# VH-VL binders against q9umr5, part 495

Target 1, 268 residues: q9umr5
Amino acid sequence: SYKPVIVVHGLFDSSYSFRHLLEYINETHPGTVVTVLDLFDGRESLRPLWEQVQGFREAVVPIMAKAPQGVHLICYSQGGLVCRALLSVMDDHNVDSFISLSSPQMGQYGDTDYLKWLFPTSMRSNLYRICYSPWGQEFSICNYWHDPHHDDLYLNASSFLALINGERDHPNATVWRKNFLRVGHLVLIGGPDDGVITPWQSSFFGFYDANETVLEMEEQLVYLRDSFGLKTLLARGAIVRCPMAGISHTAWHSNRTLYETCIEPWLS
Key: E = the ipSAE of ESMFold2; O = the ipSAE of OpenDDE; V2 = 0.75 times the mean of E and O plus 0.25 times the DockQ between their complexes.

## First folded at step 24 (VH-VL)

Design xk7 (framework fv_acimtamig; at its last look DockQ between E and O 0.91; V2 from the best seeds 0.90)
Fold by ESMFold2, look of step 24:
Formats: C-alpha cells, structure tokens, sequence
Structure xk7 (fold): chain C 268 residues (1-268), chain A 123 residues (1-123), chain B 106 residues (1-106)
C-alpha cells in the first residue's frame, strides 16, 4: 500500500488549490490517503511562519502516528518553507519524501503582483525597510524576504529564514540539523517560467549574490558550511532536482506532465 | 485601471451554442483567476465556473459540466465562455468576474465584474 | 447541496438601519461575501470575509456572521441603497449565492 501524503499550501491558498493534484494521485496511486491541510487558509497565510509551523506540527502528529512506515510531504510555494521548518523542529517526524513544489527555499527578492497587492508603495529595492523591522517580521512574506543588497539587515532581522538556514547562530542549530537529516529524500521542483519565485533558482537553494548573479546551491555558504545538512544530503544521494520550463506559479499543481515527471516517482 | 469588457448581446436559437468574450485590461491578466456567473431575467446569481488564465485549467459547476467550456488567449488578455445545447432556460445576462487577490483561487469575493452580456435563447 | 436563504424583501424608512439576513447551516464556519446590485447594473462587492469593507464602500455598510446566520447591516439607509443584495459562500467546490433580498427605502 502507498504511504500517506500530506499536502501544505502556499500564500493565500487553501486545500482547493490542489484539486487537480489530488486527481492525479488518485489515478496513479489509488487508495493513497491524501490529507490537504486546511490551516492558515487565505488571509491567515500571512501569519508569522513560526505560528504556522506550530499549527501544522499539531495537525501532522496524529497522521504520522497512524503511519509508522512513513509519510510523504508535498509542499507548495510558501508551504515548502513551513515544511522544511517542520522537518527541523520535529524530533519525531517520519517523512520519507519531502517534495518542495516551487518553494522560495533561499528566499524571495522579486517585484511580484503579491508585493504590489500587499505593499503598493514598495518595490523590491526598498521593501527591506518594512520586512527587516519587528513589525514586518509579523507577516509571513517578510519571514523569507531576502534582499541580497542588505544582507547585514537580513541576518539580524530575519526571525525565520536566517534561522532555518543556519545563517544566524542559535542554540537549536545542531538538533534542527539532526532532525532535518532524517528525511529520506528532498525533491526540489521549480522552473524559469514560474514568474513569482525570484530568483526561480531559490526553489533549488540557489540565490543572488550582491551583484544579483545567481549562485547555485553548491556555491552557497549554507551548503559549504553544511549548516542544516544540504551538503550531507547531497553526498548521500538524497537530493533530487526536477526543473521544468513553461510552468507559471499557479500551474505547478495542475500540470499532469510535471506530476508524472517530478512527483509521481516519489509517492511509494 | 482594471476593466473587464465583454462582447455584445446575442440572440440564439435552442440547440445552438453561445460564446462570450471578456477582455481584461489594467492588470496582469495571468495573475488573477477568472469566474463566470449568470443571471436569468428577474432571478438571482448562479456560478458557472473558474479558469486559471496562466495555465488554462478550469473547474465547472456540476450543473454545467459537459455543456460549458472556458478558454483564454493570453496574447489578447481575453477569457471565453462557451455554453452548448442552448435552451430557453439559458436566457440570461452572463458576467465575467475576477477574484480579488493575485495568484489565489481562494474565495475572497469577486472584486471586479464585466458589464454583462445578455444572451436571449428564443425559438 | 448547500443552501443560502435570504428574505425576498426588506423595507426600511430613510435614515433607519436595514438588516438583511443570510441563513445557512453552520454558516458561521464559512466566510460570507455580500454584493449590491442596482437595477440594470453589474453586482458590486460591498462586504467580504464576513465583515471587511472594500475600498470605496461607505462605512454605513457592515457585516457579521455567527452560528447559522450572517447579516448585512446598512445604517443611515439612503435612497441610493435601494437595490438587490446577495450573500455568497464557498462550499464543497462550488460558489453558492443566496436568492437575493430587495431592499426598498420608503
């Protein structure tokens, strides 16, 4: 029988967003128990990501307890950061495949319609003034805002991303790394035509340097220092990269070819 | 300025098909889900379905499943709704309406509506 | 299927407070949106997420939602408020509208 699948949505989403993905799983893996978590839906997805992590942790515990053989996570966009934090804070997780579906894993630095809607007087070049303040860190999008031109402010102010990446010293770093390394596979999905995740390589742990040149995962300090286990996972053969062109941000969970190529093989 | 401009009124016979267009302007077309809602004369509002202009994926109200097709053309920022096998009961004003938040199919309410297209189905 | 029930009509005197109800099973667990439709015009969103007012909607419009009833309240009702009002929710993969309430200002 197939391991249960837990799905975690992104910013401004709900379980409805995954209606096509659920159909694909049902067709290829009939009988799989799939739970799409309806927590922090819509406006509530702006709550601080640590609050969301706490709530999602409480929801996944009974699901994991009923599946001692393990579970899979499919985590979309902002949800991929929630899921990565879950893997770090849970001593008791039994996740086999962590499938990160176009998630801003190294952060976001883009002028998007989200930004225009949330902060109509701001642009990516000046959003650090809001996001790297105590008030700004109360909003989820600011929890992973990563301005490559104000790295010192990012490192001091980030209440979430800098911590789960091990970019700022904290007392839990060693235990979080150990917990994260218990995952069976890390499946990274994304592509150049996403249109929201900026740079799109953030979905593969790539990100801008100070000149806005994209450095790949293996060139990142967090990888080189192995601060939360990426180097160890890659050496173990546990990181799967599945890039796909031609898919916009809202279409990742409604593209059958993407599902068959990047997701289906990992739903054992 | 956000505008949704629909095609003009139509008169159809039973058994024919209708196709209404909705041209969007003043915003990024592919960032916002689009819905279709109809209103029979003197009656209330009835949801028909949703389309994602970015990927083209759709979801239809059960009542219209099998008769309705929604499409889009990203080069012209236009969505289309086609309803086949028309009956007198399909006489209505057809509206396109936008979801209020970008990249979201969550129910925020419909913040912008087209002007409506009257379609009359008469024998 | 999920049903929303509204009174067919409500009449109020100018300057009085109008209340329009929207009944549904456990509607308090749902987010309710309200639309105003003046004769011959497209609907206009006046309340979303139970109680939030879109930009440009007068403060005299307010909303609440608990238990089995959501309510649209219009204080200081004016002649221009005479219109049809629809409540709407999301349920079971579909958008459900109430039958509509004609507000008459006498």
Amino acid sequence: as target 1 above (268 residues)
Amino acid sequence: QVQLVQSGAEVKKPGESLKVSCKASGYTFTSYYMHWVRQAPGQGLEWMGIINPAGGDTDYAQKFQGRVTMTRDTSTSTVYMELSSLRSEDTAVYYCARVGVPFSDYDWGFDYWGQGTLVTVSS
Amino acid sequence: SYVLTQPSSVSVAPGQTATISCGGHNIGDKEVHWYQQRPGQSPVLVIYEDSERPSGIPERFSGSNSGNTATLTISGTQAMDEADYYCQVWDSRTYVFGGGTKLTVL
Scores: ipSAE 0.860, ipTM 0.919, lowest interface PAE 0.8, mean pLDDT 94
Fold by OpenDDE, look of step 24:
Structure xk7 (fold): chain C 268 residues (1-268), chain A 123 residues (1-123), chain B 106 residues (1-106)
Amino acid sequence: as target 1 above (268 residues)
Amino acid sequence: QVQLVQSGAEVKKPGESLKVSCKASGYTFTSYYMHWVRQAPGQGLEWMGIINPAGGDTDYAQKFQGRVTMTRDTSTSTVYMELSSLRSEDTAVYYCARVGVPFSDYDWGFDYWGQGTLVTVSS
Amino acid sequence: SYVLTQPSSVSVAPGQTATISCGGHNIGDKEVHWYQQRPGQSPVLVIYEDSERPSGIPERFSGSNSGNTATLTISGTQAMDEADYYCQVWDSRTYVFGGGTKLTVL
């Protein structure tokens, strides 16, 4: 039998967003128990990510307990960060494949229609004034806002991304790393035509330097210091990178070719 | 300013197909999901389906599954709705309507509507 | 199937408050949107997410939702408010509209 699949949605989404993915899984892996978690939907997805992590944790614990052979996680967009944090704080998770589906794993720094809607009077260059304030950090989007021009503010004010990345020292860093390393495979999915994740390489733990030059995962301090286990995972062959062009952000979970190429191989 | 401009009125016979277009302007076409809603004369609003202009993926109301096809042309920022095997009961004004929040198929309400396209099905 | 129930018609004198109800099982747990449709025109979103007003919608329009009833309230009703009003929710992959309420300004 197939291992259960748990799906976590992204910003402004719900379980409805994965209607096609569910169909793909049912068709190709019949009998798979798929749970699309319907938590923090719509506007509620703006709540602090640590709050979301706690909520999703409460939902996945019973599922994992019933699946002693392990489970697969498919986590989309903002959900990918939620899942990474979830796996960091859980010392007893049994996740075989963690599929990060177009997630800003190394943060977000781009002008998108998301920002235009949320902050109509702000550009990405000025968003640090909001996101790195105490009240800004009460919004999920600010929890992974990563301004390469204000690294000091990011490191000191980011209450989520900087912590799960181990970029800021904290007493749980060692334990979180140990917990995250329990994952069997980390499957990173994204692409250059995403249009939302900025830079798109963030889905592969790449990101801007101070000159907005994109550096790869292996060039990042979090990798070099192995702060949360990326270097260790790569060394043991546990990281899978699946880039795909021609896919918009809202299509990653609703593209059959993408599913067959990047997701399906890790559900068996 | 956001505008949704639909194609003109049509007269059809039973068994034929209709195809209505909805041209979007004033915003990023691929960033917002689009719905189709119809209204029979003197009746209420009825949801037909949703399309993602970015990926082209769709979801249809069960009532219209097998008969309705929604497509988009990103080069012209246009969404299409085709309904086949027309019946007299398909006589209605057809509307395209945009979701109010970008990159989301969640129910945020429909914040902009086309002017409507009257399709009359008669023998 | 989920059903939304609206009164067929509501009448109000100019300057008075109009109230339009939308009934549904545990509708308070859903997000309700309201549309105004004047004769011969397209629907216009007047309330979203139970009580939020889109830009350009007068403050005299307000909404609430609890229990089994959502309510659209129009204070200081004007002649231009005469229209059909529809409530709408999402349920089980379906977008559901109420039957509509014709508001007449006497």
Scores: ipSAE 0.933, ipTM 0.961, lowest interface PAE 0.5, mean pLDDT 97
ESMFold2 (binder alone), look of step 24: mean pLDDT 92; pTM 0.940

Design yk1 (framework fv_nofazinlimab; at its last read DockQ between E and O 0.88; V2 from the best seeds 0.87)
Fold by ESMFold2, look of step 24:
Structure yk1 (fold): chain C 268 residues (1-268), chain A 123 residues (1-123), chain B 112 residues (1-112)
Amino acid sequence: as target 1 above (268 residues)
Amino acid sequence: QVQLVQSGAEVKKPGSSVKVSCKASGGTFSDYAISWVRQAPGQGLEYLGEVIPMFHTRNYNKKFKGRVTITADKSTSTAYMELSSLRSEDTAVYYCARTKYDILEGFSDFDYWGQGTMVTVSS
Amino acid sequence: DVVMTQSPLSLPVTLGQPASISCRSSQSLVWSHGNTWLNWFQQRPGQSPRRLIYKVSNRDSGVPDRFSGSGSGTDFTLKISRVEAEDVGVYYCMQGTHEPFTFGQGTKLEIK
């Protein structure tokens, strides 16, 4: 029998978005219990990410308790940040595979149609004025906004991303690192044709420096200092990188080749 | 000038399905969420759900989950609402309405409405 | 689901006099210690609803200034300072803070 799978959706999503993914799992892993969490659907996906983390925590506890051999997480887009925070705050989680499906793990600095949809009169260069305010931090998209040209404001004002990355000092940093390291595998999925996650390498813990040059995961300070366990996890052989070209942001959970290549092998 | 124009009235038998269209003009279709709201004769307003063309997402009022499908076609600037397994209590005027998710200005819920589509379910 | 309760359900009013409609929610409509997504709609006889007020107190463009909204938390009020004949219809409050969005049951305003 297969470990249960818990699916966490992205911005404006609901469980409907994962209907194809559910079909793929049913075909290749019959009998797998798959739960797509119906929390913070639609508009409520814009609520502060810590509020979402608390709600999702409540929902996953009974699922994990009924599966002592472990569970898998498949977490899409914004949902991947929710899941990483879950792994940090839960000292008793039993997650084997954490599958991060095109998630902005190092943040977002994109002037895409998605940005213009939510901020019609703003540009990426001036959004820090909104997002790095207490008012802006009440919206999830600002919780992972990462302006490489205002690093000191990011480090001071981010209520979520800078904390879970261990970029800002806080009393739980050591405990969160220990909890995160309990995961069996971290599976990172994304690609250059995503069109929303910017830089797309954020899905692999890469990000811009001050000159907007992408530094890969191993060049990031959070990796080098092992602030939340990436270096330890890589040395353990537990990080899987699965990039795939030709997939747009809304198609990651509905592409069979992506599923077979990057997801299926990790659903033991 | 913003307009939401809906398809014409429908008479349906119990157990069948109905599909109502809502064509948007006078704005950029992908900039908005399109929601559906119904009003039974002499009754109040009831939210069914929404579609967001930009994110390719749908969110339904759980009361109607499994019976309602809300879709959008960007190429024709048209949203659709389909309700299946119709019962007499589904007799209502069905409205589409739009929402702007502007973080800075605030959410602008249902600032424009369609003219309504009467759906009558009778044996 | 958040229940929205309007009072009164029927409101006969004399032309030129003030009118007041109450709307109460079963839980707070405050969005994480910030914005409150409460709206008021007017539905004239035989017409589609139209929005009058958004975010508790903000009047839509083209809505007469005799309409005003107020309130916080769970208690909200729509006021018409001087009722005119064109104001007849049904008034609904609606909350957008919690999924699913919900409407009050409506207040029918009619001229005595």
Scores: ipSAE 0.827, ipTM 0.902, lowest interface PAE 0.8, mean pLDDT 93
Fold by OpenDDE, fold request of step 25:
Structure yk1 (fold): chain C 268 residues (1-268), chain A 123 residues (1-123), chain B 112 residues (1-112)
Amino acid sequence: as target 1 above (268 residues)
Amino acid sequence: QVQLVQSGAEVKKPGSSVKVSCKASGGTFSDYAISWVRQAPGQGLEYLGEVIPMFHTRNYNKKFKGRVTITADKSTSTAYMELSSLRSEDTAVYYCARTKYDILEGFSDFDYWGQGTMVTVSS
Amino acid sequence: DVVMTQSPLSLPVTLGQPASISCRSSQSLVWSHGNTWLNWFQQRPGQSPRRLIYKVSNRDSGVPDRFSGSGSGTDFTLKISRVEAEDVGVYYCMQGTHEPFTFGQGTKLEIK
């Protein structure tokens, strides 16, 4: 039988957004038990990501316990960061494939429609004043705000992304790395036409330098230092990169071609 | 001025579906979320769900077990609420309401309401 | 779901006298960043609900200063300093902190 699939949604999402994905999985992998976790739906997705991680952990533990052969995670957008953190804090997870579906894995820094919607009076160039404050860090979207022009503030104030990346020293860095490395495969999905993830390469752990030049994963300090295991995962062939053009952010979970090309191969 | 104008009253048979519309004006439709709330005769208010056109996201009160479908059309600035498998208990006035999400200023929960749409379910 | 409990459910008031409505939530409505998504709505006979108060104590535009909201955590209060004839209707508290959003039972304010 197929391994169970756990789905984690993104910002303001709910299980409804994954109705097509469920159909695709059911059609191609009949009998697969798919659980879309309806936690932190809607505006509650703005809660701190560590709070979300704790909630999702409580939900996935029983599922994993009933699946000794392992499970697959499909985590969309903000959910991809939640899942990465989840795998970092769980010393006994049994995730075979971690599918990161258009997630800002290396953070977000862009004047997107999403940003303008949530911060109608702010621009990305000034958001550091809010997001790197203690108050700002109580919002999920600030937990992965990564301002390349204010690296010092990011490193010192980011209470989530900087920690799970191992960019700031903390007592659990070694253990979290060990835990994350338990994953069988890390499947990174994203594309240039996303329109929300900025830069889109963030879905592949690429990101801006101080001049807003996009550097690849292998050029990132977190990779070079193997701070949370990316270098190790790549070395053992555990990282899969699946870029796809022509897909907007809100379509990643509902595109059949994307599913067949980037998701389905890892559900067996 | 902001206005939410809903479609007219509906009379439906049990087991059928009803779709109510809510047209917004006086603001940028995509900047807001649209929620639906109903009120049975002589009763209180009950939240049904929310649609965010900008994000193409929907969130429902799980109490309705999938019977509620909320959609939005940006081109017409109109939100819709469809309720299927209608029961007599679904007889109520259905309202749409607007919410503005602003991290800094806070959430403007239901700052404007539609005039309501009476839905009667009877044999 | 979060249960919102209002009291009283019926509130007869003499014109010019003050009125007070209590709303209690079954869970704290405070987010970690400190905001509390508690709202008060007024529904006059035959009309749609109208928001009076948002975030516990903020009055909407056009709402008379006779109306005030207060409270924290799980206990909230709507006060009317001097009731007028136009204040007749049903008042609802509503929480937007936890999904799904929930309303109190409503308090029917009438003139004696």
Scores: ipSAE 0.935, ipTM 0.961, lowest interface PAE 0.5, mean pLDDT 97
ESMFold2 (binder alone), look of step 24: mean pLDDT 89; pTM 0.921
OpenDDE, look of step 24: ipSAE 0.914; ipTM 0.949
ESMFold2, fold request of step 25: ipSAE 0.807, 0.806, 0.807; ipTM 0.890, 0.890, 0.891
ESMFold2 (binder alone), fold request of step 25: mean pLDDT 88, 88, 88; pTM 0.913, 0.914, 0.914
OpenDDE, fold request of step 25: ipSAE 0.933, 0.932; ipTM 0.959, 0.958
ESMFold2, last read: ipSAE 0.800, 0.782, 0.796; ipTM 0.888, 0.878, 0.885
ESMFold2 (binder alone), last read: mean pLDDT 88, 88, 88; pTM 0.914, 0.913, 0.916
OpenDDE, last read: ipSAE 0.930, 0.934, 0.931; ipTM 0.958, 0.960, 0.959

Design yk10 (framework fv_nofazinlimab; at its last fold request DockQ between E and O 0.88; V2 from the best seeds 0.00; counts 0 for: unsure alone 74.4 < 75)
Fold by ESMFold2, look of step 24:
Structure yk10 (fold): chain C 268 residues (1-268), chain A 123 residues (1-123), chain B 112 residues (1-112)
Amino acid sequence: as target 1 above (268 residues)
Amino acid sequence: QVQLVQSGAEVKKPGSSVKVSCKASGGTFSDYAISWVRQAPGQGLEYLGEVIPMFHTRNYNKKFKGRVTITADKSTSTAYMELSSLRSEDTAVYYCARTKYDILEGFSDFDYWGQGTMVTVSS
Amino acid sequence: DVVMTQSPLSLPVTLGQPASISCRSSQSLVWSHGNTFLNWFQQRPGQSPRRLIYKVSNRDSGVPDRFSGSGSGTDFTLKISRVEAEDVGVYYCMQGTHEPLTFGQGTKLEIK
């Protein structure tokens, strides 16, 4: 009776990270078929996001085919960008709830421990020189790096985020918007104590302006232009915003209260 | 000077578990992934998996079907590998090794290795 | 899993002569448009492995100049220009481009 749930992991991740989430689903929705996709694990999570989208697309097709009534997506961190791209490129998806679990939907611009771990000689102020190059765009982190002080470079060089956000003109924009709008609900989860997603409001389609002032979703050009359907989706009552304080980036999928409040209601 | 020091040899019965430690020094522990590689007597090398303390993540070679657990303790700069449901085929020297995931310079795999820990599984 | 195939598996060499070890992968080891994560390790008798070469051709610190690596895509070679007695051991190639990381079978280098 419960729709199958497909889980897409984040950077340097694997199915182990979701053990508690799987327990919560089993306890509250027994009999739910939950699949954590074992693709692009570990270092392979650094592969170009379009490569990951293609691989995940191939994996979800048979699951969706066996569930004509629909499926749910729970997509964590970087995985939320993979899932949003899936919703855009699949004209045949049957996703009811897309649950975006602390994902950098408008990109990332932060000097976090994650950045220093992968780019030990760089800072957020100079990473645009690496990420906005053909070489840099072959790494997933650079596919959603969003430097508000080099917007022209971002718009020209981004091979992924600028395209799925409709920030750069491309021949598929109308089709991708139509496909994205077929989702039943978009559930946005995140919070101020995440510590990795920067600004944390990126999980809610907020982001910095040129002065590093955070603009909320409704103030973003992509929303105002309805570039990929956010305004339309909100008007339909299909966007759920579920912020929660006190949760660090690695704890979103292992917090019972977060699950009960923000995830459980959408696993029909 | 980077050094990986492993715990001593173990003799175990089939069906039991073994936990091998790997203490890192001479670098910043959380900057690296710690991996485990084994070598059966007279055989080649086989990768078991890794732990990444910075991301609180683990990635295992799927061939071990949930028998391996690799953990890290940042406070002691120590990684652990636990192998459960031991079989005689698990008799091997177990090595830890480290990886640096530097995007600009490229991945640096297994630039330093521990001295190895012999695990013998016999009835 | 990416299969790494070494040849020869046994390599007897006269001191002072060159040695060459081949490593072939079942898939390209090129990371998209850039780096190739092919490594070579030496395991002397009774010791743990030691990395010699990383990213196809880069020699680690303290590795003698007589060791060199080359190749691309799926075909790689480790060369020793003049074999010395201390080079006795088993040599492994390893790929780091695909999960899980995999090693070749090893090439045992012996002095005739």
Scores: ipSAE 0.812, ipTM 0.892, lowest interface PAE 0.8, mean pLDDT 93
Fold by OpenDDE, fold request of step 25:
Structure yk10 (fold): chain C 268 residues (1-268), chain A 123 residues (1-123), chain B 112 residues (1-112)
Amino acid sequence: as target 1 above (268 residues)
Amino acid sequence: QVQLVQSGAEVKKPGSSVKVSCKASGGTFSDYAISWVRQAPGQGLEYLGEVIPMFHTRNYNKKFKGRVTITADKSTSTAYMELSSLRSEDTAVYYCARTKYDILEGFSDFDYWGQGTMVTVSS
Amino acid sequence: DVVMTQSPLSLPVTLGQPASISCRSSQSLVWSHGNTFLNWFQQRPGQSPRRLIYKVSNRDSGVPDRFSGSGSGTDFTLKISRVEAEDVGVYYCMQGTHEPLTFGQGTKLEIK
C-alpha cells in the first residue's frame, strides 16, 4: 500500500485547486489516501503563518499517528513554508517525502501580480516599511517577505522566515534543525516561468544578494552555516531539485507532465 | 460606474443543476473577487463562496458540501455560479457581489451587488 | 461558523425618530492586526442589498451621515439618527473576519 499523502494549499486557496492532483494520484497510485487540508482557506490564508502552522499541526498529527510507516507532504506555494515550519516544530513527524511545490522557500521579493493585487499602492522597493513592522507581520505574505536591500530589517523583524531559516538566533534553532532533518527527502519544485515566486529560484532556496544577483542554495548563508539542515540534507542525498519551464504558478498542481516528472516518483 | 449584471431567472427541477452568470463592468475584473450570496423568499442572506480570478482560486461555504461551483472568465469579465443536485430549499434569489482585497485598507466586502437572479426549484 | 445575532428583528419607527440595531457575533471579529470586518447592508423592498457601513464605522460613498456604525469585538450597532421613508427595508450585519462569511438574520425597519 502507498503512504498517505497530505496536501497543503497556498494563498487564498482551498482544496478545490488540487482536484487534478487528486486525479493524478488516484490514477497512478490507486488506493492512496489523500487528505487535502481545508484549513485557513480563502482570506484566512492571510493570517500569520505561525497561527496557520499551529492549525495545520493539529490536523496532521492524527493523520501521521495512523500512518506509522510515514506520510508524504505536498505543499503548494505559501503552503510550502507552512510545511517546512511544521517539520521544524514537530519532533515526532514521520514525513518521508516533503514535496515543496513552487514555494517561496527563501522568501519573496517581487512586483508580481500577487503583490500588486494585495498592495495596489505599494512597490516591492517600499514594502519593507509595511512588512517589517509589527503590524505587517500579522499578515502571512509579510512573514516571508525577504527584502535583499534591507537585510537588517529582515533579520530583526521577520517573525517567521528568518526564524525557520535560523538566520536570527533563537532558543529553538537547534531543535528545529534536528526536527527538520527527520525528513526522508526534500523535493524542491519550481521553474523560471512561474511568474509569481520571485525570484523563481527561491523555490530552490536561491535568492537575491544585495545587488539582486541570484545566488544558488549552496551560496546562501543558511546553507553554508547549515542553520536549518540544508547542507546536511544535501550531503546525504536527501534533496531533489526538479525545475521545469513552461509552467505558470497556478498550474503546478494541475500539470500532468509536472506530476509525472517531479511528484509521482516520490509518492511510493 | 461599476455594474454587476446577472443572467435571467431560472426554473429547475429537483436534482438538476443551474448556472448563473455575473458580468462585471466599470472596473478591472481581475482586481477583485466575486462572491455569491443567496436569499430564500422572505429569508436572510447566505454566503455561498468566492472566486478570485487573478489567483484562479475558489473558496466555498462548506455547508453546501461540494454542490457549489464558482468560476470566472477574465476574457469576458464574467463570473459563474453553478449549483448542482438542486432541492426545493435552493429556491432563492442569487446575488453576485464584488470584494476588494487591500492589505493596507482592509477587505472591502460586497461594495457592489448584482441585481439578483431568481432560481425556482419545483417538481 | 460565526453566528451573527441581530436585535430587534422587527423595528417599527416613527418618521424623524432615531433607530438602533444591534449585532452580536459569536466570537471576536478582530484580526490580529487590529482590523474588524463588520459590515452593514441595507436592502430596500424588491432591491439588491446595498452596503452602508464597512469596517464597523466607515460609511460608503453616498450614504447619508444619519447612518453610523459603532462597536468592537463582538458587539456592534447601526444607528439612524433620523429615520426617513426611504430607509424602509431590511438591514443586515455581516462579518468578513472569519470564513465563511456570515450574515445576521436581518432587521426589518418599517414606518409606524
Scores: ipSAE 0.934, ipTM 0.961, lowest interface PAE 0.5, mean pLDDT 97
ESMFold2 (binder alone), look of step 24: mean pLDDT 88; pTM 0.916
OpenDDE, look of step 24: ipSAE 0.928; ipTM 0.957
ESMFold2, fold request of step 25: ipSAE 0.764, 0.788, 0.756; ipTM 0.874, 0.882, 0.866
ESMFold2 (binder alone), fold request of step 25: mean pLDDT 87, 87, 87; pTM 0.910, 0.906, 0.910
OpenDDE, fold request of step 25: ipSAE 0.933, 0.933; ipTM 0.960, 0.961

